VH-VL binders against Rho GTPase-activating protein gacX (gacX). Designs and how they scored, part 6

Target 1, 188 residues: Rho GTPase-activating protein gacX (gacX), of Dictyostelium discoideum (Social amoeba) (q54j98r51to238)
Amino acid sequence: STVEEVNIPLFLHNGFKYIIQHGLGIEGIFRIAGTKDKVKQLQMQLDKGENIDYDASKVDPVDLADLMKIYFRELPDCLLQSDQYDHFISLLTLDRLGQIQKLRELVSSLRPENREMLKQLIWFLGRIAVNSTTNKMSEENLGLVWGPNLLWKGGKAVSTTDMMELMAGAGKIKLIVTLLIEEQEHVF
Short names: E, the ipSAE of ESMFold2; O, the ipSAE of OpenDDE; V2, 0.75 times the mean of E and O plus 0.25 times the DockQ between their complexes.

## First folded at step 1 (VH-VL)

Design r3 (framework fv_ragifilimab; at its last look DockQ between E and O 0.03; V2 from the best seeds 0.00; counts 0 for: pae E 17.5 > 2, off the site)
Fold by ESMFold2-Fast, scan of step 1:
Structure r3 (fold): chain C 188 residues (1-188), chain A 119 residues (1-119), chain B 113 residues (1-113)
Amino acid sequence: as target 1 above (188 residues)
Amino acid sequence: QVQLVQSGAEVKKPGASVKVSCKGSGYTFTDYWMYWVRQAPGQGLEWIGVIDPSDSYTTYNQKFKDRATMTVDKSISTAYMELSRLRSDDTAVYYCATDYSEYGWFDPWGQGTLVTVSS
Amino acid sequence: DIVMTQSPDSLAVSLGERATINCKSSQSVLYSSNNKNYLTWYQQKPGQPPKLLIYWASTRESGVPDRFSGSGSGTDFTLTISSLQAEDVAVYHCQQYYSTPYTFGQGTKLEIK
């Protein structure tokens, strides 16, 4: 079960459960913006080492969704590891079977803590995508909104100075995260 | 080169509908959101809404929600914005623009489509 | 909705002189988690679409001359042109992208004195 598989920060584990219980039916979950002040309040609680009070009357799933993206975006290095960027991008030149096989190899090459966190995140995103008829968040939509938070070439997210490079990179990153969600049973 | 090319100028009577098109080229159309903005003569810019071409998910400015409809045709990399029940104060240049979703700044912009509403 | 107010509505500046345009938001557009201001500046010449000049309040878009600079944080922002050139005659618009609906200031018309 999810509980027995927990090897990630408890806030993420509890947050995944909270969104599954209260957010799966929200149209545009992870795409629509939360209230910035409320998201900031939740982030300050985490920064202080406080527990989030997961009460439906106190925590908006949309605010929590934004906080989760911020958490991954603020990691010292992206979850998929910036040193693996070119390797992830290059698998898109292969056919579907080749993509799955190389993706499995790349995921296996990640640091164990990153691999476990990625596994649980992608499982969670798959749960959201199953409800896409209601929430309008397909595997591709989740790939698009989550991609920049999970993979970038160096340090923090890529510079926006080169618009065409940014657009090309974002599209490829979207496809990689989409593939992770769609093929997770063959990758992890 | 990333380009957005819009349909030509339109003249409509009050109560009619207008449908403006915006064709993207030089990029993967479904990877980036399409925004719609208008500008009345001598006035400021006004945001109408945004559509995700990959799934047609839309977010509208509440001011336009009951009259504006945004759609896409992926097969020809074209987005549409239809505005119904036109009034004389809908006379404006209508722009499309694209961006990577969460930032919300606009570049590039289409060349604009002048819609004139007069009897 | 966040209301954006620019000042002045119009401004006449001599060639080579400094032009300063202000933009105020009805609430803060600073997102403290990433310490970024969700504010852009656009330049619009007659008959043309707006052109992106500055994003994140102070980051100049590639290809924009260094005489253009943006400053400010929270609710009070400024666009400065350090030495006005003839080609800078345009209407300038500020925009917030902190929350939907995205909103623009009314525009500032910059003319040569």
Scores: ipSAE 0.000, ipTM 0.446, lowest interface PAE 17.3, mean pLDDT 84
Fold by ESMFold2, look of step 14:
Structure r3 (fold): chain C 188 residues (1-188), chain A 119 residues (1-119), chain B 113 residues (1-113)
Amino acid sequence: as target 1 above (188 residues)
Amino acid sequence: QVQLVQSGAEVKKPGASVKVSCKGSGYTFTDYWMYWVRQAPGQGLEWIGVIDPSDSYTTYNQKFKDRATMTVDKSISTAYMELSRLRSDDTAVYYCATDYSEYGWFDPWGQGTLVTVSS
Amino acid sequence: DIVMTQSPDSLAVSLGERATINCKSSQSVLYSSNNKNYLTWYQQKPGQPPKLLIYWASTRESGVPDRFSGSGSGTDFTLTISSLQAEDVAVYHCQQYYSTPYTFGQGTKLEIK
């Protein structure tokens, strides 16, 4: 009967706000690469458990965008949970109403901490997409960039065929993340 | 300026195959889904299917599943639709179209390719 | 498959008068939770591809004159031309993009009376 609090890492919470305030007008935000050394320095601060004051450090939003992608890519398991990969991919065989219903079901079945993090990330990506006339990052463009950072099939590639399957899946994952952004009001 | 330019008219006999091309220019070809739609003379429009040029992911209208094949060649920004085992009722203008919205409505359209199937 | 039925098949309207074209779907194309009808209207002139006119049932594409309006919800939709001009002679199609296969109405030919 213990009540558990669910939250997201402070660097993400504050980072989303920072990019909303300073980065929505940056063409290609999340698509263009940050400066490798600066991103590494931010990552070292995160790894030490330090709170990053983005305003005081005058962090480039592009560098922070890269740090965020690295954080999700380096999670012990992907945010959408690798054991759900086939379930997520299979929803693409449904019509749009079926896709929304299945997506809502899959999201509801995620671990609470993953579901909360996903909700806040997708809300944030929606804020970027609303400004796509300026930043050129539509829901689909964000889906393409973020897909590999949010969902992968468990295990390692052991053959050329396995690698080809992984590459072929990227387009499907793009569609799933695109749908999450487009239909978030009905999924969360 | 976004343009979709299709291959020229073709005349085929029943049982043959036809492959219509659609070359996109003025935009990033792999960023947008490519749709194929046909229109028989004096008739309405009929959706054939869609392909994502970035990875060749496809969805077909079940009516065409066994006879239609959609492909892309990213290096020349060109999509193809091949229809096999042609019948006389396949006589139609075949269109390619993009969906900038990514919701399934079509804008812009190619100029159309007339395919005539007659014995 | 969602069947789209247009009425009438053809319509003759005097210049400057109102033209109305109806489109009925066999299933609702409204997602109530986002309040969007997945319904589009196209204008098609002879020898030309269709041209996008209205999407989301009632939103005009950029550059479309305000005499064109779309209305309706769920299964019943209407395209209205408030003051017909000679350039509006065309075939008009409705299309649902609610579910695959995406389907079109049979078309309505609009002529000057």
Scores: ipSAE 0.000, ipTM 0.435, lowest interface PAE 17.5, mean pLDDT 85
Fold by OpenDDE, look of step 14:
Structure r3 (fold): chain C 188 residues (1-188), chain A 119 residues (1-119), chain B 113 residues (1-113)
Amino acid sequence: as target 1 above (188 residues)
Amino acid sequence: QVQLVQSGAEVKKPGASVKVSCKGSGYTFTDYWMYWVRQAPGQGLEWIGVIDPSDSYTTYNQKFKDRATMTVDKSISTAYMELSRLRSDDTAVYYCATDYSEYGWFDPWGQGTLVTVSS
Amino acid sequence: DIVMTQSPDSLAVSLGERATINCKSSQSVLYSSNNKNYLTWYQQKPGQPPKLLIYWASTRESGVPDRFSGSGSGTDFTLTISSLQAEDVAVYHCQQYYSTPYTFGQGTKLEIK
């Protein structure tokens, strides 16, 4: 058995697999909220440096899904890098081909660790979207849910708790993440 | 029914330590977090911290991190909160509470333990 | 930390009249994933621990009279007693459980005028 090289945090790597195995058919995965305290317990385990026990009897995929969103939201900077915010937003004025080209450029310009994490995340989200007939999570729905957790302008997303401000940019960010999922084969 | 019973009132001198106990019954003690909250006379409620009885993992309000110690004895379903280097402004009723809903509000509460710090 | 501010600090209302208590959070306590406000109200009578009254900002705990209602979203919340009863004399506390450290308002003392 070849040891797969893990270039992203183990939590995400194993978490992606776990959700694919046990959560792929869950309607509203990533949209519906998990049990808050259970999510926080998982987070505390990570904070303690402990490994999550990926047992279906112990970890609810919905809770894990929430934890993933929280992980990206609580990064020191957004995954798509806040200094690139305006560049990402600007691609919405381009046609589809132009958007793909711009995304390729922007993604290639990300820090290597962010680019790799993004690649794996978008792959994972694409896998979720494949089962959208069952789980009702289309590329667009996933873009809507994940957008604010991946891109924000300045500071931490948690600090921009003004829902109105988040909502103002949410539509644009949704489109960007949706495009990333839909056109991942051409962007990465 | 979930019930929390706390230890009796305490009178302490400044600089001393106090340890309040909270015994849970009517539920699996290790399945739910135990929260500690205090209330100074005539004031609002203040969150001290939380402990996971299953593994004794704790999260403290930063205000109390250096003086508060939360522990559990699973064998008797009892949680403890120790506050050291007591000051007069530590005079308060101390409550334990569980989040039985697992969403973040407290229900039920212990009956409270009055801790008086006076010279 | 999220700061919770109640208003007023004290309130006197006549029996049968409406009582309104406000609670404001320094940050939104609305969770986007489930569109719920992580806000609770407690009733505390003298010599007793707080009693759960409202959770999710507007959901009454079982056994709570219909005259109690919670409203609001984001940062502004209101507890309303439509017709004050004698047994409603208490201190009322709002609390956010959106993020740690959990924080409470300073409390509002409700008395009969």
Scores: ipSAE 0.000, ipTM 0.530, lowest interface PAE 13.0, mean pLDDT 90
ESMFold2 (binder alone), look of step 14: mean pLDDT 92; pTM 0.924

Design r4 (framework fv_ragifilimab; at its last look DockQ between E and O 0.03; V2 from the best seeds 0.00; counts 0 for: pae E 7.5 > 2, off the site)
Fold by ESMFold2-Fast, scan of step 1:
Structure r4 (fold): chain C 188 residues (1-188), chain A 119 residues (1-119), chain B 113 residues (1-113)
Amino acid sequence: as target 1 above (188 residues)
Amino acid sequence: QVQLVQSGAEVKKPGASVKVSCKGSGYTFTSYYMYWVRQAPGQGLEWIGVINPESGGTTYNQKFKDRATMTVDKSISTAYMELSRLRSDDTAVYYCARHYDDSWAFDIWGQGTLVTVSS
Amino acid sequence: DIVMTQSPDSLAVSLGERATINCKSSQSVLYSSNNENYLTWYQQKPGQPPKLLIYWASTRESGVPDRFSGSGSGTDFTLTISSLQAEDVAVYHCQQYYSYPLTFGQGTKLEIK
């Protein structure tokens, strides 16, 4: 009888639930590629505002997982906000407790809609990581595959394409997302 | 749906310049890096450079950095690679490609542009 | 530069038999922080651009038949086709994306015997 409020796009909210129901046991979920044409079809349906019944349509959880990563990567600005990039990277110089404290501060400084979406996404990723003995997607693995979709230095004139620096940056971004997943009870 | 479409074949004299275009469609152009790779007839693949379409930032293979220039026009979702001071050994099929995810693998390639450099 | 060397340069295999192509890097392409090998395999048919087959050394791209598999770590990598089919005739390329410049092997031409 009580309708719960949804503060993020409905497709994400329902998608998180669908993957928890059907995808937790899939080895390499989010790491394994989906079918590009099928992912594009799902994206087009959502762009048109169509209601997708994932269960009735027997949507492949791997395709939905790819769509979710695409959704975040294609946002006009990254979820963690490109203007916060240096602040997020710099917290890695602190010890674990300092990292948690600064991460809480940075998350609190995000736009309210970004903060809420991040909170729900990280909770969802934590649910996947708990099942890592089966799906092989630890907090670190999820940090690796999700990191580039959540935080980038885009929009800055001095953005680098140097491979070693991009790999180092990717490694740092991985650690930040891993920390968000591992310490979410202390951050949100 | 997701595709990269390149400009047509070019025939150039030694010393000339060539500018190849690569138009992306079916995806958010500025969200994925664009790479340029060439292949001489019967030879392997050789990387030229990469450009971030959002920022215009570039990294070149040192072999090409004095002669290659990569640019983008975000308004038409098109990347360009210009190679100057052409030599006969620049004869090759030139490809644009994007990487999609954390794999850094080139999942989408243009059809290729044959550039022939001869007298 | 990381030098990628494939072997053999060309290979003829009968239909239905196993084909094995090797790729060796002059230095490790294993990134210790994430324990992933930055090694990709492509298939290229005449007149066509390369097509992605395998990334992270062993992860099969969507739509690639399960007869294709990748293995190896560090400096030594293998692409295996468990039961060769006619449509598999192509040149196969390995590539490292561990460091710039990005480099490819010389290619291995696979033919039906």
Scores: ipSAE 0.043, ipTM 0.685, lowest interface PAE 7.2, mean pLDDT 87
Fold by OpenDDE, look of step 14:
Structure r4 (fold): chain C 188 residues (1-188), chain A 119 residues (1-119), chain B 113 residues (1-113)
Amino acid sequence: as target 1 above (188 residues)
Amino acid sequence: QVQLVQSGAEVKKPGASVKVSCKGSGYTFTSYYMYWVRQAPGQGLEWIGVINPESGGTTYNQKFKDRATMTVDKSISTAYMELSRLRSDDTAVYYCARHYDDSWAFDIWGQGTLVTVSS
Amino acid sequence: DIVMTQSPDSLAVSLGERATINCKSSQSVLYSSNNENYLTWYQQKPGQPPKLLIYWASTRESGVPDRFSGSGSGTDFTLTISSLQAEDVAVYHCQQYYSYPLTFGQGTKLEIK
């Protein structure tokens, strides 16, 4: 195997690979809801410190995708750090070049662990987006789905069941995450 | 009985590579993550990386980026850790350790492999 | 990275007396989802690999004597040997597995006084 620099939880690292291998062609990956019971079981395994068996016969990529979103949503603070929320939102007033520069600055100022997780996640989402003709998950769609799980203002992330609240500010967050995916080569 | 048996001690020159093996027995090799940890003389333990023996998935400590390579041969239940471009400060006992179910701890350890790097 | 700091670096305790080793993490290793502390204690005797003693900060591994106990939560943890035995002479290591990279304390050498 090739040497890879991965400083993120093994669950995410192996999960990213697994989804790329088995879920890259799945239409609506990360948008389609997984099986509630299966996702819960996976979560329980993770919470208990058990190994997740990355066998295609045992783990549905869609379920794993949901688990990943849940993981980031349930972080004590959002990955992009809630204290940086206003700074991220402010970049929307800039032109494209300015936005990239601002993102570069903001990303570099994140806590090292958050920055590394973000880098790997955005890379992974980029890989998914490459197959958007098949899976229908463009950078924008991924931004829409992942936005609320990565950035919120204070407190905990908004529940996915509260659609009204998700819509509030979702458009702005979507743009930010979309931009991160599209311009990752210039941001990281 | 569950056990991990590692390869013998190695003496290497700076710039060389070393490959340590770790053979598992007494359990389903592919069902448990294999971790690698090293310990310099008189020092604490340092995590190198982890590999999923079934999928080959790996996670490395950034400190060892571009130098450490973990692999497995499932047919003989053996994990390998190769460290390249060796330096004197790579002198250490290298351990493989099995992931413990339900705890993320390391319940089974190899006996260790001393790697000495000297000019 | 989460930095693990043990204290003291070494200690000598008389046979039959209580030994206490502390471990501090630079950030909390308490996972809110399951309310578990991702903290492990290992015992390492000379010339041997580490041996698992305590996991989840306070759960004793099977086969580990009752005199060993782990306590603490968040960032401060303690390994206690209620009555030191001769066979307890070793280096003790704390480890967090809350996040990657996994990190260990520098170790604490426990000797008989």
Scores: ipSAE 0.030, ipTM 0.550, lowest interface PAE 5.3, mean pLDDT 90
Fold by ESMFold2, look of step 14:
Order: C-alpha cells, then sequence, then structure tokens
Structure r4 (fold): chain C 188 residues (1-188), chain A 119 residues (1-119), chain B 113 residues (1-113)
C-alpha cells in the first residue's frame, strides 16, 4: 500500500468517509440539529488536538454534521474568502455558461488550501445530493444550509441595514453553493 | 411568428464605430439570452458575446472585449452591439441569435447585418 | 480555446447517396455528470443565417428531416445525411458549447455531384 498525504484536516477527511458510510440515508442530514452536548464534546476533543475514531466512538452522523458546519463558521476567514464576496455575488447576473466560467476563475484565485478543501467538500456534498430521494437534501437544500457557513462579507454588523443585507445575500449565496455542487466537474 | 429583425447594412471607414440593432418579437424577450456572432465573407462563424437581457450581464469573447459593447432596451425588446475602432478585417455579416431553453444551441437567428469597412 | 476542425472542407455527393461530415474538437466536450456532448450542428444555405439541425450531438431539432443524424462522443463527431436531396446543398457547421469562447468548425460545403 502507499501512504496518503492528507491535504485537508484529518477530522474532515475521516468525517466525510464516515458520513458516506453511515449517513447518506439520513433524512435531513446537515439540516436537522445534532445533540448540543455531544457536539460540544466532539468539538472539545478536536480543540485539544485529539484524533477521533468515529467508528469506535459510534458517533452519530448528525452530530458530526453539526461539528463540520461549526468548523467552517469558525475559520479565521470564510472558506470562499470574504474579500471575494462581491465577485461571487455578481456572477449571478450572467448566463449559465458565463457563471461557470467566472466560477472557475474565482475558485482558481482562492488560496491553495481553501481551494483543495472546497473541492473535497463540494465532492462530498454531491455524494449526499445523489441520494436526495431518500435523504431529501438536494443540491438546492444543501446550498441553503451550507451557504452561510462558506461565504460572508467581512464587515462588522450592528444595524437593521446589516440584517437586511444578510437576508438579501442569503438567497444569492444559496445559488452560488448550489452551482458549485451541480457544476463541479466544469469548475474543479 | 418568433423572429429577430436586425438593422440594415452599414458602410464604414476604418476607425469608425457601428451599432447594430436586433428586435425580438413573438416571444418574451427577457426570457432568452441574446448572442452575437459574425461571419466574414466566405469564412466561418465567430462568436462575439452574450447578454442576459433581464439583468444586462455580459460575457465577451476576449478577442472583442476592448471594442465591443452589448446592451439592451427592454422597453422595445431590442438588443444592440456596437463595435468600435473598425478595421478592414471587421467586414462581415453580423448576426444576433437566441438560445433554446436549457440547451446551448441557437434556435432563432436574425437575418444578418452586413457591415463593410473600406476606405 | 477549444478548436473545432471539420473534414472535408467540401464534398460532392450524388442525389440519393449518403453524405458524411466529420467534426473534431481539440479537447473533450463531454460533460461526464450528465453524459451529454455539448456539440451542435447547423445548416447554412446561401444568403441565409445558419439553421439549427442537431444539438447534444445526436438530438434532432423539431422539423428536421429523419435523413439527418448526428453521432459521436468526446472529441469525434459525425453528421450523416442518409439520402441526399437537392435542397441539402449548404454549408454545415459544428459548434461546441462546452466552454467560452464558443467556437465553430470552419464549415463543410456540400454540393451535388
Amino acid sequence: as target 1 above (188 residues)
Amino acid sequence: QVQLVQSGAEVKKPGASVKVSCKGSGYTFTSYYMYWVRQAPGQGLEWIGVINPESGGTTYNQKFKDRATMTVDKSISTAYMELSRLRSDDTAVYYCARHYDDSWAFDIWGQGTLVTVSS
Amino acid sequence: DIVMTQSPDSLAVSLGERATINCKSSQSVLYSSNNENYLTWYQQKPGQPPKLLIYWASTRESGVPDRFSGSGSGTDFTLTISSLQAEDVAVYHCQQYYSYPLTFGQGTKLEIK
């Protein structure tokens, strides 16, 4: 056998495998909430640098799904990079092939570690969407749930105007993540 | 019933600009992307760009991006393509075309506008 | 840019005989997710704009006679006219829709022998 270099955090790599093995049939995976105390325990293990054996610990895939979303929300900057927010949003004014072409350009401009993590995440979400007749998590539903975890503006928010901007952008971010999942073979 | 009608032939000198119009009728103009394509005499077809008539968003062939400008006037269901700093090798028939639903094919073409660039 | 190359540049075929036109792309135009080839064929008669014949490499547009068929996948595509009619005298173009810029083959002129 050959030793595999891990290009993303080990807990995500192993977590993707675990959910593919045990979670593809779970209705509402990533949409339904995990158990707060169990998710907190998993997070504390990762914060201490511990490797989690998901099979030995019998981790609930729903708890792991919540942990993954928390990880992305807590990155120092969002995965799609907050300084690219307007560029991502503006691609939605184009025709579909133009959107794909612009998305390739934006993805290629990401930091290499962000681009690799995005590629693996989107591949994983595509695996869930293939089973959407059972799990009810279509590309659009995954886009809705994952959008806020992957892209935001880097400004400080204080007012009703900030809330209005966040609400107006949520639908657009959903579309961008949906496009990434649907067109990943053209983008990555 | 569905048709694209273009403006008439133009004769221009090098360095001038030309603006070709394309009026859509018999369909909902803003529901279909509008493409511009040209064909030099005896030559193949060359894509210039595409415009989303609802949003105004455009994508240009890089070859033309510094000289071509596509716009729409939704109120009269009309698209425009302006090509500036004309050269003799810009002599061509210029077509507008719309795409077909979710396919990436052009189902309806305008009749073409001959633009001749000569001294 | 994806270069589209047609062969032959021209051909002459007797009425009622089979005509075959080839189109090759410099890279695959097959989208593996939906298994579709982003390849279109147009017919252009003298003094007229192009007319859509076939899309998705093999799907005939409504109103196009059964004698026209498309085949091939990936990088190699063929337009076949099974029994040539007088009204089929035209230039035939292939086009890829896989990536911008959209590109066309140089055209194949079909004549009656």
Scores: ipSAE 0.027, ipTM 0.657, lowest interface PAE 7.5, mean pLDDT 88
ESMFold2 (binder alone), look of step 14: mean pLDDT 93; pTM 0.945

